# Designs tried in a protein design chat: miniprotein binders against q53ft3. Part 144

Target 1, 195 residues: q53ft3
Amino acid sequence: MFGCLVAGRLVQTAAQQVAEDKFVFDLPDYESINHVVVFMLGTIPFPEGMGGSVYFSYPDSNGMPVWQLLGFVTNGKPSAIFKISGLKSGEGSQHPFGAMNIVRTPSVAQIGISVELLDSMAQQTPVGNAAVSSVDSFTQFTQKMLDNFYNFASSFAVSQAQMTPSPSEMFIPANVVLKWYENFQRRLAQNPLFW
Below, E stands for the ipSAE of ESMFold2; O stands for the ipSAE of OpenDDE; V2 stands for 0.75 times the mean of E and O plus 0.25 times the DockQ between their complexes.

## First folded at step 16 (miniprotein)

Design jc17 (at its last fold request DockQ between E and O 0.42; V2 from the best seeds 0.66)
Fold by OpenDDE base, look of step 17:
Structure jc17 (fold): chain B 195 residues (1-195), chain A 97 residues (1-97)
Amino acid sequence: as target 1 above (195 residues)
Amino acid sequence: SDREELIRLAERAAIKLEMALQWLADGDPEFAKRIIEYAIRLLREIEELATTPEEEEIVEQAIEAAQEALQLLEQGKPDEVEEILQEAIELLEELIQ
């Protein structure tokens, strides 16, 4: 039902089902993790009127789990990005996972997903700054990518006078790159999901 | 005290309405509706705790705004909801002061 993605790691699609309505992913070496993506696999939707509460659990200094509500996923929003790097020193919150017989190592954190009523979820408040807007994140990523490309390409720009004959190479005028950049930015600004 | 409880609830209601705005932006109006419905319940509790005509008026206006937002969502007009929810949030902030 769920997947979990950490950048630079293999995607996890096999959650440990600890209850009928509860799923857990292990996150080894969690201290190096900044963001986690939780997503529905698309195979099984939430039942009508239900969604998923997403929790993060990390061991405290005593090895005891500290649980925090990160946010939610729903059929309408089947994926979410969570920043967890700043939460590793936070206070624990109430969670539905109770005492789970999960083998815990000091370096392993967990993502827990609890399938709950939307009405119940609506009454819960995630920890601050955990949820990252997908739209904003995408826009920022795209903008950074565009800037990076433009800067990279521009670094190779030479004047006509500086050009050396290279019959085996094709050249693209810098103005073409600029026009592309401007057009892309315009489209992105109009609709970040224009494709 | 009743005043302290009123403030606590008002803060919570404001947070919920902000959450609703976020979820509307994220493309799940159904969940946003659920959040707004809960916020309205909180506002009703606040209404019961109000002791001054000013408080009563502010809370009533916030309820009306939240209800209007909910109606607009039910009508499939999410684009018109943001301003109304923002107004409700501002009313709640005024109540807390």
Scores: ipSAE 0.777, ipTM 0.927, lowest interface PAE 0.5, mean pLDDT 87
Fold by ESMFold2, fold request of step 18:
Structure jc17 (fold): chain B 195 residues (1-195), chain A 97 residues (1-97)
Amino acid sequence: as target 1 above (195 residues)
Amino acid sequence: SDREELIRLAERAAIKLEMALQWLADGDPEFAKRIIEYAIRLLREIEELATTPEEEEIVEQAIEAAQEALQLLEQGKPDEVEEILQEAIELLEELIQ
């Protein structure tokens, strides 16, 4: 339903569902991460009247998660960029991910997405400085390009048992990126606004 | 005191109206509408705390502006909402001073 992207890393498209309405992505080596992109894959929209509250969690000195509200994604704004570099020693916030979360190693943080009523989300205020900027036309194009890439690549995804000796990881065929790039460039040349 | 609580509510309402403007600019009027509805609830609490005619007039004008913004969003006119919400935010800033 959701994707998570960090620059220079493989896209995560298989969130761990920890409850009916709660999804989590692990962020190993989180201390080196400054920004994260959270987005909807486009396959399953939020139910009417609902959206997603996005949280960042990192382990404190005792290895226990500290959660902070980053912001929101909705059907009307299905992707967002969040700055997390300034949050790794910040104060925790009220959150819905209580005891359900698995305590991770000291270098692993999490992105949590809680599906909630829009009316409830409207009452919440993200921690300061988390959202980098409003989406403009170029950023919207870039986000749609990323969504297009992830949907295309995901349709070719294969299990680790099928392709490699590392069964806990998901891989894609080698030429998927090239196919996507060629298709995207052709479409853009035909209609710059096709996104 | 009632004045201190009024100021806290006005600060929260202003933050929510600014947030609504951001979500309108990002192209999600549905969520922006929900944020404005919450802001109006805060404004009605401020109205209950107002003790001077000046405070009462300011909050009444802010409520009217926020309600007009909701009407325009229901009509599918999000582009016309920006100036109205900015007016409401300025009224709240005056109330805080």
Scores: ipSAE 0.719, ipTM 0.896, lowest interface PAE 0.8, mean pLDDT 79
ESMFold2, look of step 16: ipSAE 0.702; ipTM 0.893
ESMFold2 (binder alone), look of step 16: mean pLDDT 88; pTM 0.887
OpenDDE base, look of step 16: ipSAE 0.763; ipTM 0.925
ESMFold2, look of step 17: ipSAE 0.699; ipTM 0.893
ESMFold2 (binder alone), look of step 17: mean pLDDT 89; pTM 0.887
ESMFold2, fold request of step 18: ipSAE 0.707, 0.626; ipTM 0.895, 0.868
ESMFold2 (binder alone), fold request of step 18: mean pLDDT 88, 88, 88; pTM 0.885, 0.885, 0.879
OpenDDE base, fold request of step 18: ipSAE 0.768, 0.760, 0.767; ipTM 0.926, 0.925, 0.926

Design jc18 (at its last look DockQ between E and O 0.47; V2 from the best seeds 0.66)
Fold by OpenDDE base, look of step 17:
Structure jc18 (fold): chain B 195 residues (1-195), chain A 97 residues (1-97)
Amino acid sequence: as target 1 above (195 residues)
Amino acid sequence: SDREELIRLAERAAIKLRMALQWLADGDPQFAKRIIEYAIRLLREIEELATTPEEEEIVEQAIEAAQEALQLLEQGKPDEVEEILQEAIELLEELIQ
């Protein structure tokens, strides 16, 4: 039902089902992890009126698990990105996973997904700044990409007086690049998913 | 105290409305609706705790805004919801001060 992705690691598609409505992924070497992506595999949707609460657990200084609610996934939003790097010093919250007989290694954290009623989920408050907006992330990424390209291209700009004849090369006027950039920015601002 | 509880609930309601905005942006209006519905329940509790005419007026306006937002979502007009929810949040912030 669920997958878990950490950058630079193999995707996990086999969660440990610890209950009928609860799934857990192990995250070894969790201290090096900044972001985790949790997603539905698309094989089995949530039942109507239900979604998933996504939790993060890490061992405290005593080796006891500290659980924190990261956010949610739903049929309408089947994937989410969570920043976990800053959560290692947070206070524990209530969680539905109880005392699970999970072999815990000090370097291993866990992602837990609990299938719950949307109405119940709506009453829960995730830890601050854990959930990363997909729209915002995409917008930021595209903006950075555009800026990078523009800066790169502009660094090669020369005046007509500075040009050396090169019949084998094609040249693009800088104003064309600028116009493209402006048009793209406008479209992106109107609809980040315009493509 | 009742005042402390009112403030606590108002803070919680504001958080929920902000969450609703985020979930609207993320493309799940169904869940956003559930969040707004819960926020309205919180607002009703706040209304019961209000002791001054000013508090009563603020919370009533917030309820109206949240209900309007819900209606707009039901009508399939999510683009018009953001401003309304923002207004409700601002009202709640005023209540907390």
Scores: ipSAE 0.720, ipTM 0.909, lowest interface PAE 0.6, mean pLDDT 87
Fold by ESMFold2, look of step 17:
Structure jc18 (fold): chain B 195 residues (1-195), chain A 97 residues (1-97)
Amino acid sequence: as target 1 above (195 residues)
Amino acid sequence: SDREELIRLAERAAIKLRMALQWLADGDPQFAKRIIEYAIRLLREIEELATTPEEEEIVEQAIEAAQEALQLLEQGKPDEVEEILQEAIELLEELIQ
């Protein structure tokens, strides 16, 4: 129902559903991540009167999860970019008498999405500076999705000389995908809200 | 005290009105309406705590502004809402001082 995108990584579209109304994405090596994009895939909208509260969880210095509300996604705004770099507290401290062999175990953060009533979401206040508040947040998200799709699709491209027969599969020439990409990008640059 | 609680509620209401403005700018007036409705509930609590005529007048003006914003959103006029909500936020900032 949801996707999660981090720059330089493959998009995740298969959330772990931990309850009927709760979904989770794992973010390994979260300390290298500054922004995450959360979006609806478009196949299943929220039920009427419902939306999604988006949380970020990271382990503290003891490895215990710490959850913070990043913001929301709704049918009216189905995507959002969140800055998480300021939320990664718990980098090591130095003690004059502390342990010399501090082992920093890489740990996994999580993005959690909880489907909730819009009225309940309206009462919640996200942590400050988490949601990217720019005039171009929609445009930036859409451009990142375009680039991600193009890079993903092109990574599987083969020339006709490289193809082996596969009569049970249907194929689309790569130039059709490229034409769609270029047309969509042009329309987006002209009118970011063309859809 | 009632004054301390009034200030806390005014801060929360101002935050909610600023959130509503952001959601309008992001193109979701329906969620913005629900945020404004919650802000009005906070303003009603402030109205109950108000003890001076100045406090009462300020919160009454803030409620009127927020209700006008809801009416404009119901009429499909989200572009006209920004100045009204900003006025309400400024009124709440006077209460906080």
Scores: ipSAE 0.716, ipTM 0.895, lowest interface PAE 0.9, mean pLDDT 79
ESMFold2, look of step 16: ipSAE 0.709; ipTM 0.894
ESMFold2 (binder alone), look of step 16: mean pLDDT 89; pTM 0.892
OpenDDE base, look of step 16: ipSAE 0.702; ipTM 0.903
ESMFold2 (binder alone), look of step 17: mean pLDDT 89; pTM 0.890

Design jc19 (at its last look DockQ between E and O 0.73; V2 from the best seeds 0.67)
Fold by OpenDDE base, look of step 16:
Order: sequence, then C-alpha cells, then structure tokens
Structure jc19 (fold): chain B 195 residues (1-195), chain A 97 residues (1-97)
Amino acid sequence: as target 1 above (195 residues)
Amino acid sequence: SDREELIRLAERAAIKLELALQWLADGDPQFAKRIIEYAIRLLREIEELATTPEEEEIVEQAIEAAQEALQLLEQGKPDEVEEILQEAIELLEELIQ
C-alpha cells in the first residue's frame, strides 16, 4: 500500500504491517537523511473518508523512541516529502504506534503510517517545517535523485573495447539508461505524481 | 485563564487555516475542507470565550470568512478561497495581539 524513498537509497515498498491500519518502514543511518518521500503504491487507495498520518520516530538519548507527526497523505495527495533532518531535537507527540518493542539500534529511525479518518487527521497538527508542500519541491527533489542515479551509473560506463569478459554479469548499454532517464523526466514534467 | 485559552485556540485556528491553504495548493480540496470545518469549530469555541465587543467582532468576521471559504470550495472555486482564508488568518493574528 505504501512506499518510502530516501535519496541515494533503494525504494522501500514492503512496509512492516504492525496492525491492520498501521505500517512501518525502518530507516537505517537516519542521521544522514534530510528528506523522506512517502507515497502510495497506487494498488490500494484509502477507503472513502480516510487518509494516512505519517509519523517519524527516532531514538532519544536513552534509546527510547520519540514520535513526531510529519504530515499526511491522502488519495488526493498520494505522496509527500518530509524534511526530517531538523527533527532530531524535537519533543515527542502523541502517536498511534504504542510501545513497539522495536529493537532499535541508535542509528535506525522509523516512518510510521497510520490509516485514519480524514476528520481525525484534520484535528492533528504536524511539526512545523517537516512537510515540504510544493509540487515544485517534489519535482526538484526527484530531479536531484535522478541526476544522482544517472551520474552514479555513468561513472561506471566503459567502451566495448574496455570491457573485460565477465560471462556471469549482465551489461546494460548506457544509451538505455539515458533513454530511461529522459522518459522519466518527461513523465515527471507532465505529472510529478505519475505513479 | 479564559484569555490564555482564547489565545491558544486562536493560534491553533490560524495554524489550521494555514494548513488548509497548503492542502489547497497541493490539490486536495477535500481534505482542506475538513481542516476548515475543524477550524470553524475552534472559532466557535473562541467566540464563547470572547469578552469584549472587539473580540466578538473579530471572531465573527473570521467565522464568516471561513464559512465563505467552505461555500466556495463546495462550488468548485478553490482559486477564490486563498484570499478569504488569508483574511481569516489576519483576523486571528489581530485577536492574538
């Protein structure tokens, strides 16, 4: 139902379902993370009149989880970007995830999504600067991520003459990556929420 | 005190209306509507706490603005809502001063 994306990391599409209406993603090395994208996979919409409250949890100095409401996702806004880098010193808020026995290493944070009534969500107040609300910001973030991927992939590019035989490995032509990149950019420009 | 509670609620209502503006900009008028509806409930509570004619007038105007915003959203005119919600926010800020 949900995906979680951190720039420079693999997309997470397999949330841990901790309850019928609650999903959790683990974020290792969270201190290096500035922004997180939470999005619906598009397979299952929220039921009518429902959406998702998105929470961030990090361990405090005692290793206890501190939960903060980042913002919301809905069928009308199925993705959101959250800045989490400045939240490390914040106070905890009420959250629906209870005392999860999460064996947390000090470096692992969590994103929690709670499926709730929109009317209930409307009464909740996210932490101030967490939600990056502009479609433009989303587009910029995605573009930066794409650029990062392209730069990374292209750094490994070799000519045919430079290739060493490796029968066990599959090779992707650089032009295929470029075409993918161009197509993705086009789709992004048309609709930043095309997924 | 009642005054402290009034200020607290006014601040909360302003935050909610600002959030509604954000959600309108993000393309989910349905959720924005829910937020505005909640803000109106807060405004009604503020109205009950108002002790001066000036406070009463400010809150009443804010309620009217928020209600107009809801009507416009129901009519499918989200583009006209921003100015009205901004007015309501300014009224609440005046109330907090």
Scores: ipSAE 0.714, ipTM 0.908, lowest interface PAE 0.6, mean pLDDT 86
Fold by ESMFold2, look of step 16:
Structure jc19 (fold): chain B 195 residues (1-195), chain A 97 residues (1-97)
Amino acid sequence: as target 1 above (195 residues)
Amino acid sequence: SDREELIRLAERAAIKLELALQWLADGDPQFAKRIIEYAIRLLREIEELATTPEEEEIVEQAIEAAQEALQLLEQGKPDEVEEILQEAIELLEELIQ
């Protein structure tokens, strides 16, 4: 239902579902992360009148999770960029992930998404200015993630002469990735919010 | 005290109206509308705590502005809402003083 993206890392599209209405992504080595993108995959929308509250959690000195509300995603705004660089030693806040109050692996943080009523979300207060507000910052972040994907995918390119038979594996011609990359860059330069 | 609670609610309402402006700019007027509706509930609580005619007048004006913003959003006119909500926020800042 959700995706989670960090600059320089592979996108995560398989959240751990920890309850009917609660989803979690692990962020190993979170101390090196400054921003995270949370987005809806588009396969399953929120039910009418509902949306997602997005939380960040890191382990304290005892390994216990400290949860902070970053902000929200909705069917009307299905993606958001959150700054977490200033949150890695802060105080916890009210949160719906009480069942996750178990000792966490050191250096592994979590992004939690709780599906809630929009009226309940409207009453919640996000921590500071976690959501990124600048279109220029959004464009720069998105371009870096796009470049990372293209360079990663391209590093696996082989000619047909180099391939070994793998009949159960699906393949994509390399020029499809390049064409998509070039098209996306052009669209992003014309309208940073087109996607 | 009633004055301390009034200030706390006014600060919270102002934060919510600022959040609503951000969500309008991000293109989700339906969630912005729910945030404004919650802010109006906070303003109604402030109205019950108001002890001076000046406080009551300021809160009445803030409620009227927030209600006009909701009406415009229901009409599909989000472009006209920004100045109205900014006026409501300024009124709340006067109340906090």
Scores: ipSAE 0.581, ipTM 0.850, lowest interface PAE 1.5, mean pLDDT 82
ESMFold2 (binder alone), look of step 16: mean pLDDT 88; pTM 0.884

Design jc6 (at its last look DockQ between E and O 0.52; V2 from the best seeds 0.67)
Fold by OpenDDE base, look of step 16:
Structure jc6 (fold): chain B 195 residues (1-195), chain A 97 residues (1-97)
Amino acid sequence: as target 1 above (195 residues)
Amino acid sequence: SDREELIRLAERAAIKLEMALQWLADGDPQFAKRIIEYAIRLLREIEELATTPEEEEIVEQAIEAAQEALQLLEQGKPDEVEEILQEAIELLEELIQ
């Protein structure tokens, strides 16, 4: 139902379902994360009159989880970008995830999504500055993510002469990656929410 | 005190109306509508706490603005809502001073 994306990391599409209406993603090395994208996969919409409250949890100095409401996703806004880098010193808020016995290493945070009534969500107040609302910010974030991927992929580029035979491996020409990148940029420029 | 509670609720209502503006601009108008509806409920609570004619007038105007905003959204005129919600926010700010 949900996906989670961090720039420079693999997309997460397999949330841990901790309850019928609650989903959790683990975020290792969360201190290096500035922004997180939460999105609906498009397979299952929210029921009518319902949406998702998105929470962030990080371990405090005692290793106890501190939960904060980041914002919301709905059928009408199926994706959102959240800035989490500045939340590390915040106070905890009420959250629906209870005392999850999450064996947390100090470096692992969590994104929690709770499926709730829109009317209930409307009564909740996210932490300030967590939600990145501007289309421009979204575009910039996506662009940075793409650049990161391209740079990463290109760092492994070798000429044909430099290739070592590896029959068990498949190779993708660098020009294919570049073409994909260019096409993606074009689509992004046309509609930042094209997915 | 009643005054402290009035201020608290006014601050909360202002935050909700600001959220509604954000959700109208970049989000889901249907959810924005729900936020405005909740803000109106807060405003009604503030109205009950008002003790001066000035406070009563300010809150009444804010309620009218929020209700107008809601009506415009129901009519499919979101572009006209921003100014009205901003007026309501300003009224609430005046109430907090």
Scores: ipSAE 0.749, ipTM 0.920, lowest interface PAE 0.5, mean pLDDT 86
Fold by ESMFold2, look of step 16:
Order: sequence, then structure tokens, then C-alpha cells
Structure jc6 (fold): chain B 195 residues (1-195), chain A 97 residues (1-97)
Amino acid sequence: as target 1 above (195 residues)
Amino acid sequence: SDREELIRLAERAAIKLEMALQWLADGDPQFAKRIIEYAIRLLREIEELATTPEEEEIVEQAIEAAQEALQLLEQGKPDEVEEILQEAIELLEELIQ
């Protein structure tokens, strides 16, 4: 009962259950993906003393899967963002997904979640510190939200020469939006949780 | 060599203590506790490899710091653990030198 989110794509909530304790999501066109969010849907927690090890798999130049440990999700931290942009040429590690996806199409990667004992997870070391802190994830989400709003509002900007009179509408000067954007961005850099 | 293996274990233990700090900051002290427990097992292996009085003293102090951090987590005091784990990490970095 997991979810998988990539910016600009629909949320995936229907993991392929490939074993009692193993779940996968397909990531088509993975070369364009920089970050992935993995989260628990919230209706069924991990059993006591257990959590989830999260892996990323991509096909190598021979089409064979390369699996890398990204990090973990637990009942105490049920969501995490993982950076995968630097992993698409990395080396594989030990993984519990055995013979799964032995033959793959060239542009499809996978996220695998393996339910394991917390004591076993504690002994594993994620590749390249791919997992980001909740503070870093909050900051990154907030920055993307800020950029999205600014880009959207700016898409309606017109010069005075382009304006069609519309006396029933109210307008906000474009520089007000820019001033707000710059102020919010500065404050976020000082303290990601200022609001 | 024993010195090379000691350095490798010390690097791994330091990584685990850094992970524990991150999981405490993310609000999961229960998983952080499991990571610290594993780090202590690595430190005990380092203790078996230590051959100089300086190495022995450093690893003993690192074990004591990690054990104190674990006790504070058992008492529900995760906010008091950060400085103690940072001290243990600094001891391991000194050991690696």
C-alpha cells in the first residue's frame, strides 16, 4: 500500500505486488526523471519491528537490471524524496529482487519496495545519500510551488501595447507579483519553515 | 592489515552515526536507535582491532558516547542526543587519521 510520485506525472497508487513482501512501480522514460517521492498511503502500517527498503532499478547498456538502494520508509517516516538523476550510470548493490525484471525495455526503470526487519535495514547503507531530509524535501517542494505560481502568473503578462480594455476586471501590476516572489524566496532561504 | 580494517570499520560506524542523526532530525527516533545499536556493534569490532593506547582510548570514548545517546533515546530525550553523537563522529574521524 504505497504511492509513487514524479513531478509532472500522475501519482501512481497501484503498485505491482511481485511477492508477499515486495512491491514495484514502473518508471517509463526514466532518463527525464530527477527525483521520485515514495510514500505510504496511510491505511495499512508496516508490522511492528518492520519497515521498507526502497530500491531503484534501471537497465544497463546490455538491457540487464541494475539495482541500487535509495533509502528507507518507516511508520515513523512514511514518505521520502529520492534523487535519482546521478544513479543512471551507477553500480548495482545487493538487493532482494532476485530474478525479477531480468529482461527489460530500454527506457523503463523501476522503484522497488521490500518490507524488511528494522534491524536488517539498519545494517544497509544507501547509495550516494540519495535520500533527502524532510527539511530538504519541504524546501524543494516549496521552491517548485513558488516557481510554478510565478510562471503561471507571468504567462498572463501583457505589455500596455497588447492590452485590450476590460473595465469590469481588476488588474495587479506585474511588479507586485515579482516583489512577492523575491521576498518569499529570500525568506525561505533564511528559514525553510518560516511560515 | 588490522589498521586498514580498523579504518574501514570506523568509516562505516561514522556513516551509521550520521544516518542516525538524520533519522532523529526527520522525527523517527525508533529507527535511529536501531542504527545506533548497529554502530555500537561496529565499534566493538574496532575495539578488538585496536593496538595502540590512543586507538583504545578513542574507541572506548566513542562507545561510551553512543551508549549514552542510546540511553537518552530510551528516556524519550531525542533532542539531547545530537551533540553526543557528533562527539562520537569526531572521535571516529580522529581514529581514521
Scores: ipSAE 0.696, ipTM 0.892, lowest interface PAE 0.9, mean pLDDT 80
ESMFold2 (binder alone), look of step 16: mean pLDDT 88; pTM 0.885

Design jc7 (at its last look DockQ between E and O 0.68; V2 from the best seeds 0.60)
Fold by OpenDDE base, look of step 16:
Structure jc7 (fold): chain B 195 residues (1-195), chain A 97 residues (1-97)
Amino acid sequence: as target 1 above (195 residues)
Amino acid sequence: SDREELIRLAERAAIKLEMALQWLADGDPQFAKRIIEYAIRQLREIEELATTPEEEEIVEQAIEAAQEALQLLEQGKPDEVEEILQEAIELLEELIQ
């Protein structure tokens, strides 16, 4: 139902479901993370009148989790970017995740998503400056990710004459990657939240 | 004190209206509407705490602005909502001063 993305890391699509309405992603080495993207996978929408409250948890000096409300995702806004780098000194807030016996290493934070009524969500106030997500910011982020991927992939491009036979490997023509990139760009331009 | 509580609630309501603006910008007017509806409830609480005619007038104007914003959203005119919500926020800021 949900995905979590940190720049420079693999996308996480397998949240730990800790309750029927609660999902958790682990974020190793969270101190190096500036922004997190939380998004719906598009497979299962929120039920009518419901959305997701997104929380961030980090260990305090005593190793106890400190939870903070970052913001929300909804069917109308199925993705959001959150800045977490400045939250390390924040005070904990009320959260729905209770005392989760999560074996936490000091370097691991968590993103928690709680499926809640929109009316209840509307009454909640996220921590200040956590929600950076304007459509523009998201578009810029996505564009950077795409560019990064394209540059990475292109760095491995070789001509057919330069190819070393490797029967165990599959090769994708560079033009296929380019076409994908162009198509993705077009979709992004049409709707930054097209997934 | 009642004044301190009024200020606290006004600050919260202002934040809520700012959130509504953000959610409008993010393309979810339906959720923005719910936020504004909640903010109006907060404004009603502030109204009950108002002790001076000036405070009452400011809060009333903020309520009117927020209600107008809701009406515009219901009419499918989100582009006209930003200025009105900004006015409501400014009114609340005036109330806090």
Scores: ipSAE 0.534, ipTM 0.834, lowest interface PAE 0.9, mean pLDDT 85
Fold by ESMFold2, look of step 16:
Formats: structure tokens, C-alpha cells, sequence
Structure jc7 (fold): chain B 195 residues (1-195), chain A 97 residues (1-97)
């Protein structure tokens, strides 16, 4: 239902569901991370009147989790970039992930998403204004996803002279991917909110 | 003291109105509306703590501004509420002084 992206890493799309309404992503080597992107995959929206509270957890010196509210995602704002670099020594906040038996190591932080009523979310205040502007966040996130997809697909490009016959396999000409990439970039540059 | 409590609540209400502005700028007026509704509840609590005519006038003006913003959002006019919410925030900053 959710994705989590850190610059320079593969996107995570397989959250650990720890309760009916609670999901977590592990962030190994969290001390090198300054920003994290949380987004909805788009297949299942929140139920009407619901949204997602997004939390960041890091282990203290004893390995105990310290949870902090980063902000929210909603059907109207389905992605957000959160700055976490200033939170790694902050104080914990009230949170719904308490004593859950979440498997992690002492050097691994977590992103937690709790599906909650919008009215309950409205009463909560994120720590330190961690959220980044949605226009800038959407543009940066989308550009990074586009670059990642294009680089991945292009890494398999071969000329016809270099191809090994594989009659049971379907192929897509490289220029189809390039045309799609260029068209999407053009639309994004004209209207970052074209969704 | 009552003055310290008034300042604390005014700071929290101002933060909520700033959150609402952020969510309007992000293009989610539905969630911004819920934040403003909560902020109005906080402003009514501040109203109970006000002890001077100046404090009462300021909080009444802040409530009126937030209610107007909420009405415009219900009418589907989110682009018209930014200045009104900023006015409410500035009124709350006067209360803190």
C-alpha cells in the first residue's frame, strides 16, 4: 500500500505489516540518511475520512526505539519528503507503535505508518516541521523515480547485433522507454501536480 | 499561571493554523479544514482564559478569522484563505506578548 525511498537506495514497496492498520519499513545505516520519501503505491487509497500518520524511529544507546511523528500522508497528498537528519538525537513522542514485537537490529531505524482518522491526525503536531514542501517533494521524488527507472531499463540495452536469440521472450525497443521518459519529464516540468 | 497557560495554548493554536496553511499550499484543503476545525476548538479554550478586554478582543478576532477561513474552504475556495489564516496567526502572536 506504501512505498519508502531514500536517495541512492532501491525503493521499498514491501512494508512489514505489524497490525491491521500499521506498517513499517526498516532503514539500515540510518545515520547516513538525511531525507526519506513516503508515498502511497496508488492501488488502494485510504478509506474515506482516513489518512496515514508517519513516524520515524531510531534506537537509543541501549537499543530502545525512540519514535517521533514526522507528518502525514493522505489521499489528497499521497507522498511526502521528510527530513530526518535533525531527529536522530531528539526526544520521543506519543505513538501507536509502543511495545509491538518489531524485528530489527540496534543500528536500524524504522519508518512507521499508522492508518488513522483524519480528525485524530489533525490533533497531532509533527516534530520540528520535518515535512518538506509538497510541490518540491513531488518534483524531486518523481524525477528520482524517473531517473531510476530509465537507468535500470537502459542498463539492459543492447544493439540488435549484440542480441542473443530468445524467441520466448518479449522485447521493448529502447526508444519506447526514452520517448515515455521524455514525455513524462515534459509533463512534470509544465505542471508538477499534473496527477 | 493563567497567563502562562494562555501563552502556551496560543502558541499551539498558531502552530495548528500554520499547519493548515502548509496543507492548503500542498493542495489538500480537506485535511486543512480538519486542522482549522481543531484550531477553532483551541481558540475557544483560549477565550476562557482571557482576562483583559484587549485579550478578549484579540482572541475573538482570531476566532472570527478562523471561522471565515473554514467557511471559504466549505465553499471550495481554498485560494482565498491564506491571508485570513495569516491574520489569525498574527493575532495569536499579539496574545503571546
Amino acid sequence: as target 1 above (195 residues)
Amino acid sequence: SDREELIRLAERAAIKLEMALQWLADGDPQFAKRIIEYAIRQLREIEELATTPEEEEIVEQAIEAAQEALQLLEQGKPDEVEEILQEAIELLEELIQ
Scores: ipSAE 0.620, ipTM 0.857, lowest interface PAE 1.2, mean pLDDT 80
ESMFold2 (binder alone), look of step 16: mean pLDDT 87; pTM 0.861

Design jc8 (at its last look DockQ between E and O 0.56; V2 from the best seeds 0.67)
Fold by OpenDDE base, look of step 16:
Formats: C-alpha cells, structure tokens, sequence
Structure jc8 (fold): chain B 195 residues (1-195), chain A 97 residues (1-97)
C-alpha cells in the first residue's frame, strides 16, 4: 500500500504492517537523511473518507522512541516529502504506534503510517516545517534524484571497444537510459504525481 | 483564563486555515474542506469565549469567511478561496493582538 524513498537509497515498498491500519518503514542511519518521500503504491487506495497520518520516530538519548507527526497523505495527495533533518531535537507527540518493542539500534529511525479518518487527521497538527508542501519542491527533488541516477549510471559508460567480455553480465545501452530519463522528465513535467 | 484559552484557540484556528490553504495548493480540496470545517468548530468555541463586542465581531467575520470558503469549495471554485481564507487568518491575528 505504501512506499518510502530516501535519496540515494533503494525504494522501500514492503512496509511492516504492525496493525490492520498501521505500517512501519525502518530508516537505518537516519542522521544522514534530510528528506523522506512517502507515497502510495497505487494498488490500494484509502477507503472513502480516510487518509494516512505520517509519523517519524527516532531514538532519544535513552534509546526510547520519540514520535512526531510529519504530515499526511491522501488519495488526492498520494505522495509527500518530509524534511526530517531538523527534527532530532524535537519533543515527542501523541502517536498511534504505542510501545512497539522495536529493537532499535541508535542509528535507526522509523516512518510510521496510520490509516485514519480525514476528520481525525484534520484535527492533528504536524510539526512545523516538516512537510515540504510545494509541488515545485517535489519536482525539484525528483529532478535532483533523476540527475543523480543519470550521472551515476553514465559514469560507468564504456564504448563497445572498451568492453571486456563478461558473459554472465547483462549490459544496457546508454541511449536506453537516456531515453528513459527523457521520458520520465516529460511525465514529471506533465504531472509530478504521475505514479 | 478565558482570555488565554481564546488566544490559544485563535492561534490553533489560524494554523488550521493556513493548513487548508496549503492542502488546496497541493490539490486535495476534499481534505482542505475537512480542515476548514474543523477550523469553524474552533471558531465557534472562540465565539463562546468572546467577552467584548469587538472580539465578537472579529470572530463572527472569521466564521463567515470560513463558511464562504466552504461554499466556494463545494461549488468547485477553489481559486476564489485563498483570498477569503487569508482574510479569516488576518482576522484571527487581530484577535490575538
């Protein structure tokens, strides 16, 4: 139902379902994370009148989880970007995840998504400055991610003459990557939430 | 005190209306509507705490603005909502001063 994305890391599409209406992603080395993208996979929408409250949890100095409400996702806004880098010193808020016996290493944070009524969500106030609200910011973030990927992939580009035989490896032509990149950019420009 | 509670609620209502503006901009008028509806409930509580004619007038105007915003959203006119919600926020800010 949900995905979680950190720049420079693999996308997470397998949330731990801790309850019928609660999902959790682990974020190792959270101190290096500035932004997190939470998104719906598009397979299962929220039921009518429901959405998702997105929480961030980090261990405090005693190793106890501190939960903070980052923001929301809905069927109308199925993805959101959250800045978590400045939240490390914040106070905990009320959260629906209870005392989860999560064996946490000090470096692991969590993203929690609670499926809730929109009316209930409307009464909640996210921590300040966590939600990066602008479609423009999302587009910029996605563009930077794409650029990063392209630059990374292109750094491994070799000419046919430079290729060493490796029968066990599959090769993707650079032009295929470029075409994908261009197509993705076009789709992003048309609708930043095209997925 | 009642005054302190009034201020607290006014601040909260202003935050909610600002959130509504944000969610309208993000393209989810349905959730924005829910936020505005909640803000109106807060405004009704503020109205009950108002002790001066000036406070009563400010809160009443804010309620009217928020209600108009809801009507416009229901009519499918989100573009006209921003100015009205901004007015309501300004009224609440005046109330907090």
Amino acid sequence: as target 1 above (195 residues)
Amino acid sequence: SDREELIRLAERAAIKLEMALEWLADGDPQFAKRIIEYAIRLLREIEELATTPEEEEIVEQAIEAAQEALQLLEQGKPDEVEEILQEAIELLEELIQ
Scores: ipSAE 0.744, ipTM 0.919, lowest interface PAE 0.5, mean pLDDT 86
Fold by ESMFold2, look of step 16:
Structure jc8 (fold): chain B 195 residues (1-195), chain A 97 residues (1-97)
Amino acid sequence: as target 1 above (195 residues)
Amino acid sequence: SDREELIRLAERAAIKLEMALEWLADGDPQFAKRIIEYAIRLLREIEELATTPEEEEIVEQAIEAAQEALQLLEQGKPDEVEEILQEAIELLEELIQ
């Protein structure tokens, strides 16, 4: 139902469903991530009157989850970019019990999406500065996301001599992906809001 | 005190009206409308706490502005709402000081 995208990483399209209305993506090595994109895949819309509250969870210095509301996605706005670099303020100092007793913050965080009533979402207030508010920042983040998509798709390119027929697989010629990428980058450079 | 609670509600209402402006700009006026409806509920609570004529007048004007914004959204005129919501936010800032 949802996707999660970080520049330089494979897109995640298979959320862990932890409840009927709750979905989670793992973010390994989250301390190196500055922005994350959360989006709807478009296959299943929210039911009428509902939307998604998007949370960021990271382990604190004690290894306990710290949850923060980043914002929302709705049928009317099905994707959002969130800055998470400023939300990692729970980085702890070493504990005083020596090297064997030093607590290290685990490096895996989570993005959680909770399907909720729009009226309930309207009453919630996201943490400040989580949502990206600048066209320049959006353009830079989008360009990194497009690079990630291109690298991902190109990693599956095969020659015709190497192609294996399979009813569960579809293939695209690598030059089609490259030409789309070049055209999209050109259009984005001309007008960052061209879509 | 009633004054301290009034200020907290006014700050929350202003944040909600700013969120509504963001969601109008993002092109989801239906969610923006629900946020404004919640903000009006906060303004009604502020109205109950108001104790001076100035506080009462400011809250009444803020409610009127937010209600006009809702009416324009229901008429399908979201482009006309920005100045009205900004007026309501400025009124709440006066209420806070």
Scores: ipSAE 0.678, ipTM 0.881, lowest interface PAE 1.1, mean pLDDT 77
ESMFold2 (binder alone), look of step 16: mean pLDDT 88; pTM 0.885

